# VHH binders against p91247: the designs that were tried, part 14

Target 1, 277 residues: p91247
Amino acid sequence: MAVDMIVEPKWVVQNFGNIRILDASWTFKPKADVAEYKAKYYNKFGVGMNELKNPEYLAEHINGAAHFNFDIAYYPSEDERFTLYTPEEFSSYVKRLGVFNGDHLVIYGRGKDGGMAAASRAYWTFRYYGYTTVSVLNGGIEAFKLAQGVVQSDSKAEGIRCKDAIHFPIGEVCAAKGFKKKTDCDQAFAAKGIKVGDTVVISCGIGLSASAICLAAARSGIVAKLYNGGVHELAYKAPQHLNMRVTLLLHAITVLRCTYIHFTFLYAIVIKIERIV
Key: E = the ipSAE of ESMFold2; O = the ipSAE of OpenDDE; V2 = 0.75 times the mean of E and O plus 0.25 times the DockQ between their complexes.

## First folded at step 4 (VHH)

Design p2 (framework vhh_rezetamig_d1; at its last look DockQ between E and O 0.05; V2 from the best seeds 0.00; counts 0 for: pae E 19.7 > 2, placed apart)
Fold by ESMFold2, look of step 4:
Structure p2 (fold): chain B 277 residues (1-277), chain A 128 residues (1-128)
Amino acid sequence: as target 1 above (277 residues)
Amino acid sequence: QLQLQESGPGLVKPSETLSLTCTVSGGSISSGDYYWGWIRQPPGKGLEWIGHIYYSGSTYYNPSLENRVTISVDTSKNQFSLKLSSVTAADTAVYYCAAESGFVITYEWLKQSGYDYRGQGTLVTVSS
């Protein structure tokens, strides 16, 4: 499946559960000493990730984004500041960032140009290695925030994965005349891998589409719990919960609400809750 | 900055078919961000929802009109259209094309308010 080279902030917000996001932020600094870098960091990605942190990424980044750090992803040589690793070495680095083949990768930057220069370099680096399902977020983190996208801070370069989230458009259970037949909705849930008796948490960007999906799920025998605040508000109110399924499950158990359908957001994110092992 | 502009004849004979086109600029029908609709306001009356279409071609019509209405979309021209057959004097109204983000629309909600965006409107008179 080919993907667009450039994606808009609203598209990223709408597809948040179905993409893998990388922060390509880099701040100017003198070229590192080649011999010193080689001795300490070359092909030692764990050491680099622990010691070569970017304070702008740590202070603020798009929720779930890992840091594609130019000071780690490349190495300095006599003639270049950012020399490419072998494909095998590069693959080892990006696996530590949680990048898997088949993910739709979205890369962004920050700063006055929207970080487009840094994001574009990272984009072409992935292309060089043959990773083609990759896009650049137009306008970077600043444009994303203006589109009401969710940001976070943390001390780790590793991001949060939303792969367990199921993208569920309201059109799967509703038409303009109201809810589809129960049997049609049963099939729509089953097609998404949601079984009778499953417990799910249903959320969307503003919470309104999730209310309709919650009611349809209940009719289909699915134990549905509505997170009224949507993904945006979950990240603001309890950002630590996105990586802690146990905490999210406990929060979801204490909150259940169904409300009136509104026309401002077309999609919800459904998280299937599994028993703790 | 989504903008909608109606075009079509302002006068239609009774029993003929009313045909209007809406040209969309400042956005793309194929984006999937909006439902594309037609509403009208007869003289001295409130707004009446006619129907809407999603870019996929899925249509939704006011039950009182569904036997006479066809809404279609041409994503390559960034346009959508209305055909209303067998018109009478009761079909005289200002017709608006409109865009709504969202999925479920109640008729009573539309009587009180319009879509998120609408065109300037075009008067269609059914006469003679």
Scores: ipSAE 0.000, ipTM 0.093, lowest interface PAE 19.7, mean pLDDT 72
Fold by OpenDDE, look of step 4:
Structure p2 (fold): chain B 277 residues (1-277), chain A 128 residues (1-128)
Amino acid sequence: as target 1 above (277 residues)
Amino acid sequence: QLQLQESGPGLVKPSETLSLTCTVSGGSISSGDYYWGWIRQPPGKGLEWIGHIYYSGSTYYNPSLENRVTISVDTSKNQFSLKLSSVTAADTAVYYCAAESGFVITYEWLKQSGYDYRGQGTLVTVSS
């Protein structure tokens, strides 16, 4: 059954009993130690769900929503912040969230850009694993609350550039209220020389902003693929193609005797691919 | 196996438009499997990328040639073409049509990566 990629709060309210809602809210954290995570949480979803809780989700979430927690749904590796589990492992996690085959998943986030980055990342993930009935709630929980008569507000950040690549800020497709209108997005893509019929690869710091842009592109009929490794992997594997002149938002946390660094990027790199895969 | 064959005049006068056609066999342009491109090699020089086209009509050109280059596709004939306007002696080269199955990241990357398939090439001489 074909579903809309992006759904509005009013629609969600109207269809509340016929959908499975997931909260994809994620608070930025530095990448965990790979070895430690592997020991404690890798494929131990029960443990993760008990120990790795999101305070925002706990404080408030849409009624009946399960938390699609990025700290559990993915695992850190040397190359990727959010490495994907095998389909079987991921299925195990999804089952724990109470998601069944055939459910229409509606995923939302919160905060900056209406939470569209996180929601879109989750959307991309489910699509990656073959789920077909998945939608993103436009504007996130704030928009949902507003639709029910409640109001909230958000702010912007900058990222890494790739040489001769198309720089595409998330702000081109998202605003505080969520995704911009399709027509606005279409114009944004066109302004960058991206058109229907193009296939594009999109990358950002850790794959969140890029996910939102991917979803927007898809809505506009542009085939978009997410580069999951993000600019970090690119920096390691192909530094010659990157321009590091962009100001990075650096988050560092010292855990035990180790300092963990995570970069937040507001810009995505768009690479044209002239092939339908 | 995918095969590409260039066709067109081997001699073009200065200021005229160079026109070449690539005929594709062993595969369909409409399949979306490849990016269809043109490259050239001037005498004594390295390969230069000209541009590509996808079956949808999406194009990507070398910035240095963009104002003079037009690439088009005819899916009904399983062909794609190159037009280069206002030619000079500097445009004398062996011209190749090519197919790329990989990703098109940047001009620089493409230049380094090459193409999966390439025609035999056709010499085009710009002369009075």
Scores: ipSAE 0.000, ipTM 0.222, lowest interface PAE 15.2, mean pLDDT 80
ESMFold2 (binder alone), look of step 4: mean pLDDT 81; pTM 0.828

Design p3 (framework vhh_rezetamig_d1; at its last look DockQ between E and O 0.01; V2 from the best seeds 0.00; counts 0 for: pae E 21.2 > 2, placed apart)
Fold by OpenDDE, look of step 4:
Structure p3 (fold): chain B 277 residues (1-277), chain A 128 residues (1-128)
Amino acid sequence: as target 1 above (277 residues)
Amino acid sequence: QLQLQESGPGLVKPSETLSLTCTVSGGSISSGDYYWGWIRQPPGKGLEWIGHIYYSGSTYYNPSLENRVTISVDTSKNQFSLKLSSVTAADTAVYYCAAESGTLITYEDLKQSGYDYRGQGTLVTVSS
């Protein structure tokens, strides 16, 4: 059965016993050393799940939600922040999360933009591996709490531009409390010359903001493909095409002292594919 | 040709809010063609990026100023505005409104010259 890509908190409350909830909350971290990660955590999901804890998730999460941890679900490579495991390896991880075939997954995040970037990244990932019954909880845990009568607060971030690409900030499709209305997103896409029937490739720094934009595009009937490598891959393969607008998050400044520059990109670039062979 | 013009008081008292407006002509803010930004240049210093806004209301701010900065857009007037709260002498600068296209601009470029279009600038002095 086809499920809605984006579900509202009220719906989640109403269907709480019939869904599998995943917390996709992720706090920005510098890319781990590739060799070290490979030695310690690559395809060692049990070890990762024990050692790579998310403090936000531990502090608070939706009841029954498992943590879809980006630090475990992906692995760092030379070219990518979040390299995808093989289907078999990923399946091993998903099983550890208590997800079964046929489950309706509802994925949520938290924080900026209602956590839509992270949630959408996870959504994209599950879809990539062929999972068909996946939804994103609009507005994340904060919206969910509000739907239950609890009140919370939000913060802002910046993104990457590419020559001859359409600059498309996540803020065009997301607000503080999650995805904007479809009509608003439609307008945003139209304003940039993106319309139904177009096929577009979307990329950002590490694939989070782009994921949200992809999901919004999909909702609007726009065929969107995520470029997984993002700016990291482009930086290595085609640096001449990158003018990086880096929003130095305070955390990034601290990391700049430690040789690993992690750029949080709030902007995505959209490339229209004019000819689909 | 796109033209931008800053307007607002040239003198602001410490702790007050600096308020500037940029009037855009030769193009529409609602076209979606540009991000509308503010930059400033303190005396004897380089350009500093303050932030920008898209016609949809999406904003991005310099993290160093984020808590004090508000940029807004009025599409009906073809204007966008800057508010900087709790000003000090350090906020004395020539302020420019600017527009950038969808082309790639680095953060460093924004700090130096980055926008495709820029107003003539207006000096704002913070003094008692």
Scores: ipSAE 0.000, ipTM 0.227, lowest interface PAE 15.4, mean pLDDT 80
Fold by ESMFold2, look of step 4:
Structure p3 (fold): chain B 277 residues (1-277), chain A 128 residues (1-128)
Amino acid sequence: as target 1 above (277 residues)
Amino acid sequence: QLQLQESGPGLVKPSETLSLTCTVSGGSISSGDYYWGWIRQPPGKGLEWIGHIYYSGSTYYNPSLENRVTISVDTSKNQFSLKLSSVTAADTAVYYCAAESGTLITYEDLKQSGYDYRGQGTLVTVSS
């Protein structure tokens, strides 16, 4: 049962009914207290699956993909964050995910670098336990979504086009004492290629940094639309005005309740939307 | 490519203050692209996040260390620093400086470093 180590998104789309897909998404968080984890979750996979949910996976995953959750598949020990279970214990976990002997398993991640690091760790974990019919999806969920978006379909709306996602740190418009002067903020937007009269969608993990950037953008004469992490008002009210690339980028931003919140809220993604149709 | 280099004394006496500096090259702290952080690994234990600072001076610290930790930034020297007061033998560790621009999912994240970039690490021993 030799399979390719890495498979391409188009191949996965074409073989969708013949493979078992795992989402290996993991969000950085501090190591759990070893004693507390042992009491509550160690070798209690059903409890872990019910209580240790990943918001990114819940918000969006490849249809039919189960979550291979690093906070469940491994346990913290005094010396390691992700200690391997015995083969028997690990087998018990992955059977709950619907993984059985002989399935061609395809593992993917998300985010920076297409999630290849997390997917690769999961891949080698399966190899460690002797499961060899396993592959990594090249480019993760982002590449998979682009492959589906490229497949022939006729959109009836002319729509909004997103050229690029622009990384915009809050420090471009704020300093320790509050908002920077309007002229400084005008320059910061211009340096990122955002001009007066442009329409942009501004988002971050929960929307706090995006809110500040949106206010600064409005002062600079930029038409800014805020995407709140828990509220998708623009996307719900006018989804026909977003193309699939913009939708995919918005869905790549999720609220992470169990992360270091400062890391996820210091950057916004700014999407320049070409003319409203 | 962004490069981080720790510097400071490798030996600190108990009850004194541990002081480390991270020098950043290949990028600018003042660009606003990163949070600048410190992590450590005590002997025989996992990685522990200490805290981070934005170039504007805004900080966030690990609550278990918050009362002893100060992180500061000097954008003119392209450096940031860690001070950990009242050290004991329990503070002996390899200390890493690090940079984070967003969610971190790398092999280094699986070691609880949790950052896009990290330095090579420096051993600080608290002895006597």
Scores: ipSAE 0.000, ipTM 0.113, lowest interface PAE 21.2, mean pLDDT 71
ESMFold2 (binder alone), look of step 4: mean pLDDT 80; pTM 0.819

Design p4 (framework vhh_rezetamig_d1; at its last look DockQ between E and O 0.04; V2 from the best seeds 0.00; counts 0 for: pae E 18.5 > 2, placed apart)
Fold by OpenDDE, look of step 4:
Parts: sequence; C-alpha cells; structure tokens
Structure p4 (fold): chain B 277 residues (1-277), chain A 128 residues (1-128)
Amino acid sequence: as target 1 above (277 residues)
Amino acid sequence: QLQLQESGPGLVKPSETLSLTCTVSGGSISSGDYYWGWIRQPPGKGLEWIGHIYYSGSTYYNPSLENRVTISVDTSKNQFSLKLSSVTAADTAVYYCARESGFVITYEDLKQSGFDYRGQGTLVTVSS
C-alpha cells in the first residue's frame, strides 16, 4: 500500500491510532571509538537501548513513540559514521522497537529544520531495508505540538562544499517548520539543473542533511542516492572532489580526533552520475 | 534470496533490435529502492554499463548507447527489459541484468558498478 512520504501533523493526529510512531531525534556527538563500540554495543541492541539514552526523547516525545536511536540503529566504522547493519541485525533492532510488519511508520525529529534531517535519515534507512509503509512527519515534534495548540521555535547553521559538484544547501528544501512546499523544492532542484531522470548522488557530512534532500527529491520525482560515507570519506578517498581548504580541515580534524564540525553541515553536494562502472 | 535471470534470444541479426528480459525473484522490484540495470561484457573486454531503471520508470542510460537503448520495467511481473536497436557485431557480449543500491551508495559503489546482485548472464551474438 502506497503511503505519502511526508505527512502533516494534522494527518498524524487524525490517524494516531493507526500508525506506529518513531522518534528519530538525535543529538550530535563525536563518532565513538570503533573498537570500543564493537565490543560494547555492536548487535547488542538491548545493551544499547539501556545505556545510550537520548535526553530529549526522555524529556518529551509523542505519546507512544519509540526512539529510533541513531547511536544504536547504526554503528561506527572506519569510513562511515552510520554504518548499516545487515538486514537480519536491523530487523532484530526494529522488533525491539515494537514495529511489526505492515505497520505504517511515521518518523519524526526535532530541532533544526524541524528535525527533517534525522527523520529523513531514518526514513531512508527503513526504505533501504525494504520497508515501504513509512512516512516522515513534516515539521517534527514541534509542528505536532502546534497542531495540538502548543508553540515552539528553531535556528540555522552552515556546511562543507566540494569541487565539481552541485552545492545544494538543506535550506533549499527545509525551513524551521520542516520541508518547504513541493513547488518550492521543485524550483530549487530545477535551478541547480537537477531534473527527473537524472541519476544523482547526494552527500553531506554524516548523511543527515543529504537524507532530507534525498527525501525532498523523491517527493519531486527525482531519484537520488545517499552517499553514506559522507564528505569525510570523500576527503580521504577522493580528495580531488573537495577544495583544498575543506580537505585540510577534515584531515586535521581526523588527526585531532575532533568531529564537532558535523554539527554545522547545512550544505550537501549533488553529483550527477554519468557512468557506473 | 534475490535472484535475477536474463532471458531472450542469443542470436540477433545486424541492424535488428536486441531484446532481453530480466526476471526478478525472491524480492520485489518495488521494494528496497534499488535501481535495476543492464551491463554487458564483450569478448575480451571489460564490463560496460548500459543503463538502469527505477521501479517508477525513471531511466538513465550510458551516453554512448543512449540513442539506441530503452529500458522498461513491469512491476506487476517483477521484470525489467532491455532493448538495444541497430545492433552491430560490436554489440556481441554477455549481457547481465543487475540490481544496484538505490537510496544508499558507498564509495565502492561510486567507483564501480555498485551492483549487489547480478544474473548469470546471457550471451547475445550479433551475426548475419
């Protein structure tokens, strides 16, 4: 059964009893040590769910929502911040969240851009694993609260640019209230020369902003792929695609074990793929 | 387990249209947000990417073949097809249908085919 990719708060309220809600809220933190994480949390979802709590989720979440925690749903690797588990492993985690086959999942976030980056990341994750009945709540928990008569506000940040790629800020498709109108997004894509039929790859720092852009693209009928490794991996493996300043900065950060720059990634890069293989 | 199987004639005359169908089993073409593509390997040569299609019908072709290639999808039959018009001897190859990750791609996927499943391949010979 086909569901809308993006649903509005009013719709969620109206369908509250017929959906499974997931909170995809995630607070930025540096990438965990790969070896340590592997030892403590890799495929140990019960342990992760007990020890890796999100304070924002605990403080407030939509009633009945389970927390789709990025610190658990993915694992860090050498090249990726959010490495994807095998389908079997991921299924194990999803079961622990109380998700059943056939459930219509509605995923929301919070904060900047209405939480669309995180929500969209989760959306793409479920779609990656073949789940088809999944939607993103436009505007996140704040929009939901407003729909119920509660008021809240959000802020803006800047991101990394790459050479010979289309620079596409998340702000082109998202605002404080969540996703912009489809027509606005359509125009944004068109302005950058992106059209239906193009094969595009979208990347950002750690894959969150890029996820939102991918979802917006999908809504506009543009099929896009998410580069899961992010700009950090590109800097290491393909520095020719990055400007010197960004490349140097990323290398320095890697050496200093400082990953705080991930918070400011408002820019994604879009690469048109002309040839595969 | 996902399986892809090519079907079609193994012999095509010059100037005619090569037509192949890929039947997908063990999974839905509409599930998982993948691209479904065609690649070929001429004798003694490397793999060449032909093009791919999304389940919605969106296509992308190798620019070198774009004017001759048509890829279509039939989600009801869980199949997708390749048509290559005006064939010559240069189009003689083993043809593979394959699945490519849709929404998620790795660095390896960028520099390579990015296909995670592939058919066994079918030899198509262009000869008079």
Scores: ipSAE 0.049, ipTM 0.400, lowest interface PAE 1.9, mean pLDDT 81
Fold by ESMFold2, look of step 4:
Structure p4 (fold): chain B 277 residues (1-277), chain A 128 residues (1-128)
Amino acid sequence: as target 1 above (277 residues)
Amino acid sequence: QLQLQESGPGLVKPSETLSLTCTVSGGSISSGDYYWGWIRQPPGKGLEWIGHIYYSGSTYYNPSLENRVTISVDTSKNQFSLKLSSVTAADTAVYYCARESGFVITYEDLKQSGFDYRGQGTLVTVSS
């Protein structure tokens, strides 16, 4: 049965359980060295999916959407940035995204003009391979959210605590020459919804930004726990603080860390801990 | 003392590529502590964030410009650069290079990131 080329956000919300959604977000970058790409990534879709992650997709995407990543779905050649794989190779990639023959695909983008250029390119790629039950979401993720559509991060946190994850850049409490004064830091924490007496877990990939934020939080009267690992680190160093609720929280932190590609010196994830009564 | 200096042609013809280089002195791009960015201000308009680069070569661009922007880094020369392709008169602006702090997860975070140092700026005019 034929499907519409373009579908509206309300239709997607209404048909959510009956479609397969792909995020076609792509961040512009220089063409990769052809020989190096061939050696590392060509027809090695698992490696590409592990190493070529898109931060925008990981931070937010339509609930259940897989990422159709242009840096993986195509390969660079001497004459083209985005050279098409054989049908057999392409099929191998899209099966890893959970796309099977007969699914109604809905593809979307983000940003300028609803990301319609990227979504349209992906649409025509599927058409090239003979996949005709495919549509583009008009207006992208932005229009979907305005229509009350549900979005997610790639954090599969158990329980409510993943929704409380707070992005906290080190620049909120530090200037070029050191910590900002206490009153400025108090305001920065309050602006993020973190108040005196709150208990928080502060983590980042290497722990340097989290350490600075933890010190600033302590100065502001916030009960802060610095974590640089998973449940095993807490269980080893401070077993008296471990319980089922903390275990679920640390699983959420682990999922959040797996979701974010680029832990840096520059920010931490702060999670408020609900007090156990 | 950290200094950022823009260099490049002040005039660019329509449909050609605008190219600028930022030279960093008094600090190191390769430290991994900061992002290195470009912003512009068209005549009579507000500042517009263009994009930034991490020393590893990872880039992030303003979605409104991303199809035409390339930012690159040369850590051995302590420089980073901007190329904006297919320019029009609308691309006439004062261009600044800048040092940024903060991890950027979303486009809105990019627009909210603070700069703690920027260059003097260089006017680029797109005209015949």
Scores: ipSAE 0.000, ipTM 0.094, lowest interface PAE 18.5, mean pLDDT 72
ESMFold2 (binder alone), look of step 4: mean pLDDT 81; pTM 0.828

Design p5 (framework vhh_rezetamig_d1; at its last look DockQ between E and O 0.04; V2 from the best seeds 0.00; counts 0 for: pae E 21.0 > 2, placed apart)
Fold by ESMFold2, look of step 4:
Structure p5 (fold): chain B 277 residues (1-277), chain A 128 residues (1-128)
Amino acid sequence: as target 1 above (277 residues)
Amino acid sequence: QLQLQESGPGLVKPSETLSLTCTVSGGSISSGSYYWGWIRQPPGKGLEWIGHIYYSGSTYYNPSLENRVTISVDTSKNQFSLKLSSVTAADTAVYYCAAEYGLVITYEDLKQSGYDYRGQGTLVTVSS
């Protein structure tokens, strides 16, 4: 079966039920320590898929797409950042993604140049292993969405924006020369409905902004608790700080992750290997 | 094996444009296997990544330089080039052309990954 090397978004929308879609999105990370990676992840694809998440894929991907994750599909070695597995090892990984012989694979990326660099690398990796019924989606997920393609999220945070979650920019308590004076910070907290004596939990993605706001809050007499984990970790460690709506959101996130992992790994593949050097 | 060789003037006057060419041999820019980049090392300082280009013409530049930098490719001559406009004495450095196999996303990635191939370097002095 001969397939085009590059397919257009409209074609993918029209053929959605007849193709297998892989998200090849990769977000920069430093090269992992070779010994540490070997101990934790080498040829342990289930562990890698559980622990080496891509936030952009989780936030939004083409409906039904599995993630072809460069930090899992390859391993770091002393010589290379992305070293190829043996055909048998690679086959074990792609089976977990739901890739089967006879499937027309369509690979996409996101971001710069429509993610074509990442998608093309994944494309040539499949060609290296002899899988030739593979195409790259021109323009990536961005172009797919413009063509009215259906996307989904493995992360839903809609309830976090309710009355119990206050968005607080660091600029409310800091200026060019450091912290604003206490009276300015008191006013900034009051403008957000946070009073002296209130108890709050403060969190952000990295925790750096939250750390500064927590210190300013303490100076203003607010009992502030810093939480560096995600909303999911908060539910696990301190469930009493979450209302029913946030609890339901965390459960939905958990169910979504289980559903996608479960459906991805029901079938086997056979890969014909040819040199593509 | 790939070989990279820088060429261009070693002396450039202030406010003018620094222009260098890298000639690639032992491989083809059109093969699509490499990103083609420029690095420099000012006297007494560390390496500074300038930018790179893919054979398709897609470019990425160091944000600190991007308003003055143009990298281009001529696949018919198997060459790629650097232009740095409005130079000052701070642009005096040893300039290297380089090739990186695979995916290169950011300046930090280039620093951490290193380059698979580099030229020998050419000193460019900015002086009146």
Scores: ipSAE 0.000, ipTM 0.097, lowest interface PAE 21.0, mean pLDDT 70
Fold by OpenDDE, look of step 4:
Structure p5 (fold): chain B 277 residues (1-277), chain A 128 residues (1-128)
Amino acid sequence: as target 1 above (277 residues)
Amino acid sequence: QLQLQESGPGLVKPSETLSLTCTVSGGSISSGSYYWGWIRQPPGKGLEWIGHIYYSGSTYYNPSLENRVTISVDTSKNQFSLKLSSVTAADTAVYYCAAEYGLVITYEDLKQSGYDYRGQGTLVTVSS
């Protein structure tokens, strides 16, 4: 059965007993050492779940929600911040989260943009692995709390730009309280010359903001490709789409191991592809 | 997991229309997450992209085949189809239906294969 990609807090409240809720909250941290992670946590989900705790999730989460932890659900590689496990490996992790076949997953985040970047990343991940009944809770835990009569507030960050690409800030599709209305998103896409039928690839620093934009695009009937490698991978595979400043920044990041810049990206780049294959 | 299966005649006469159907299981074609596409591989040649369709009906075709290709979607049957008109021997190939998810690993992968899911393929021979 088809489910809405984006669900509102009221709907979640009404369907609370019929859904499996996942908290996709992720606090930004530097990329782990690839070798160390491989040794300690790669495909060792039990160990990861015990040692890699998220303080925000522990402090507060929706009742019954399991934590879909990006530090566990993915692994770092040389080229990617969030490398995808094999389906079998991922399934092992998902089982540990108490997700069963046929469950309607509702994924939420928190914080900036209502947590839509993280939630959308998780959404795309599950869809990637063939899960069909997955939704994002619009506005995240804060919106959910408000729907239940509880009040809280949010803040904004800066983005990266590329040559010969469409600059598309996450703010075009998200606000402090989550996703903007579909009509607003439609207009935003149209304003950038993006239409249904276009083949577009979206990239950002580490794939979070881009995920939100992809989800918004999907809602608007635009299939957008998420470039999983982010800007770093793009620098290697398509340097022609990067300006000199971005290139220098990436090099600096690599040299300085300063990954903090990735989380502050407000801008995604959208590249139209003339031919897929 | 998303599964795709091609169906249709394995033999088509020259000048006729090649018609194939892809049946999708393990997921809905009405999903806004995938392009539903067709690719082919002629004997001894590399993969060639034919085109794809979004569930809304929006299509994108290989320019070299655009005038002969029609891709359609049937959401009620969870299927999408390929029609290639005016076939010649050059259209003999293994045809694959495929689904391209909105997640790609590299630009190179996108340009080369691009699809995350693919059927087993069906050989279509154009012969008199």
Scores: ipSAE 0.008, ipTM 0.199, lowest interface PAE 12.3, mean pLDDT 79
ESMFold2 (binder alone), look of step 4: mean pLDDT 81; pTM 0.826

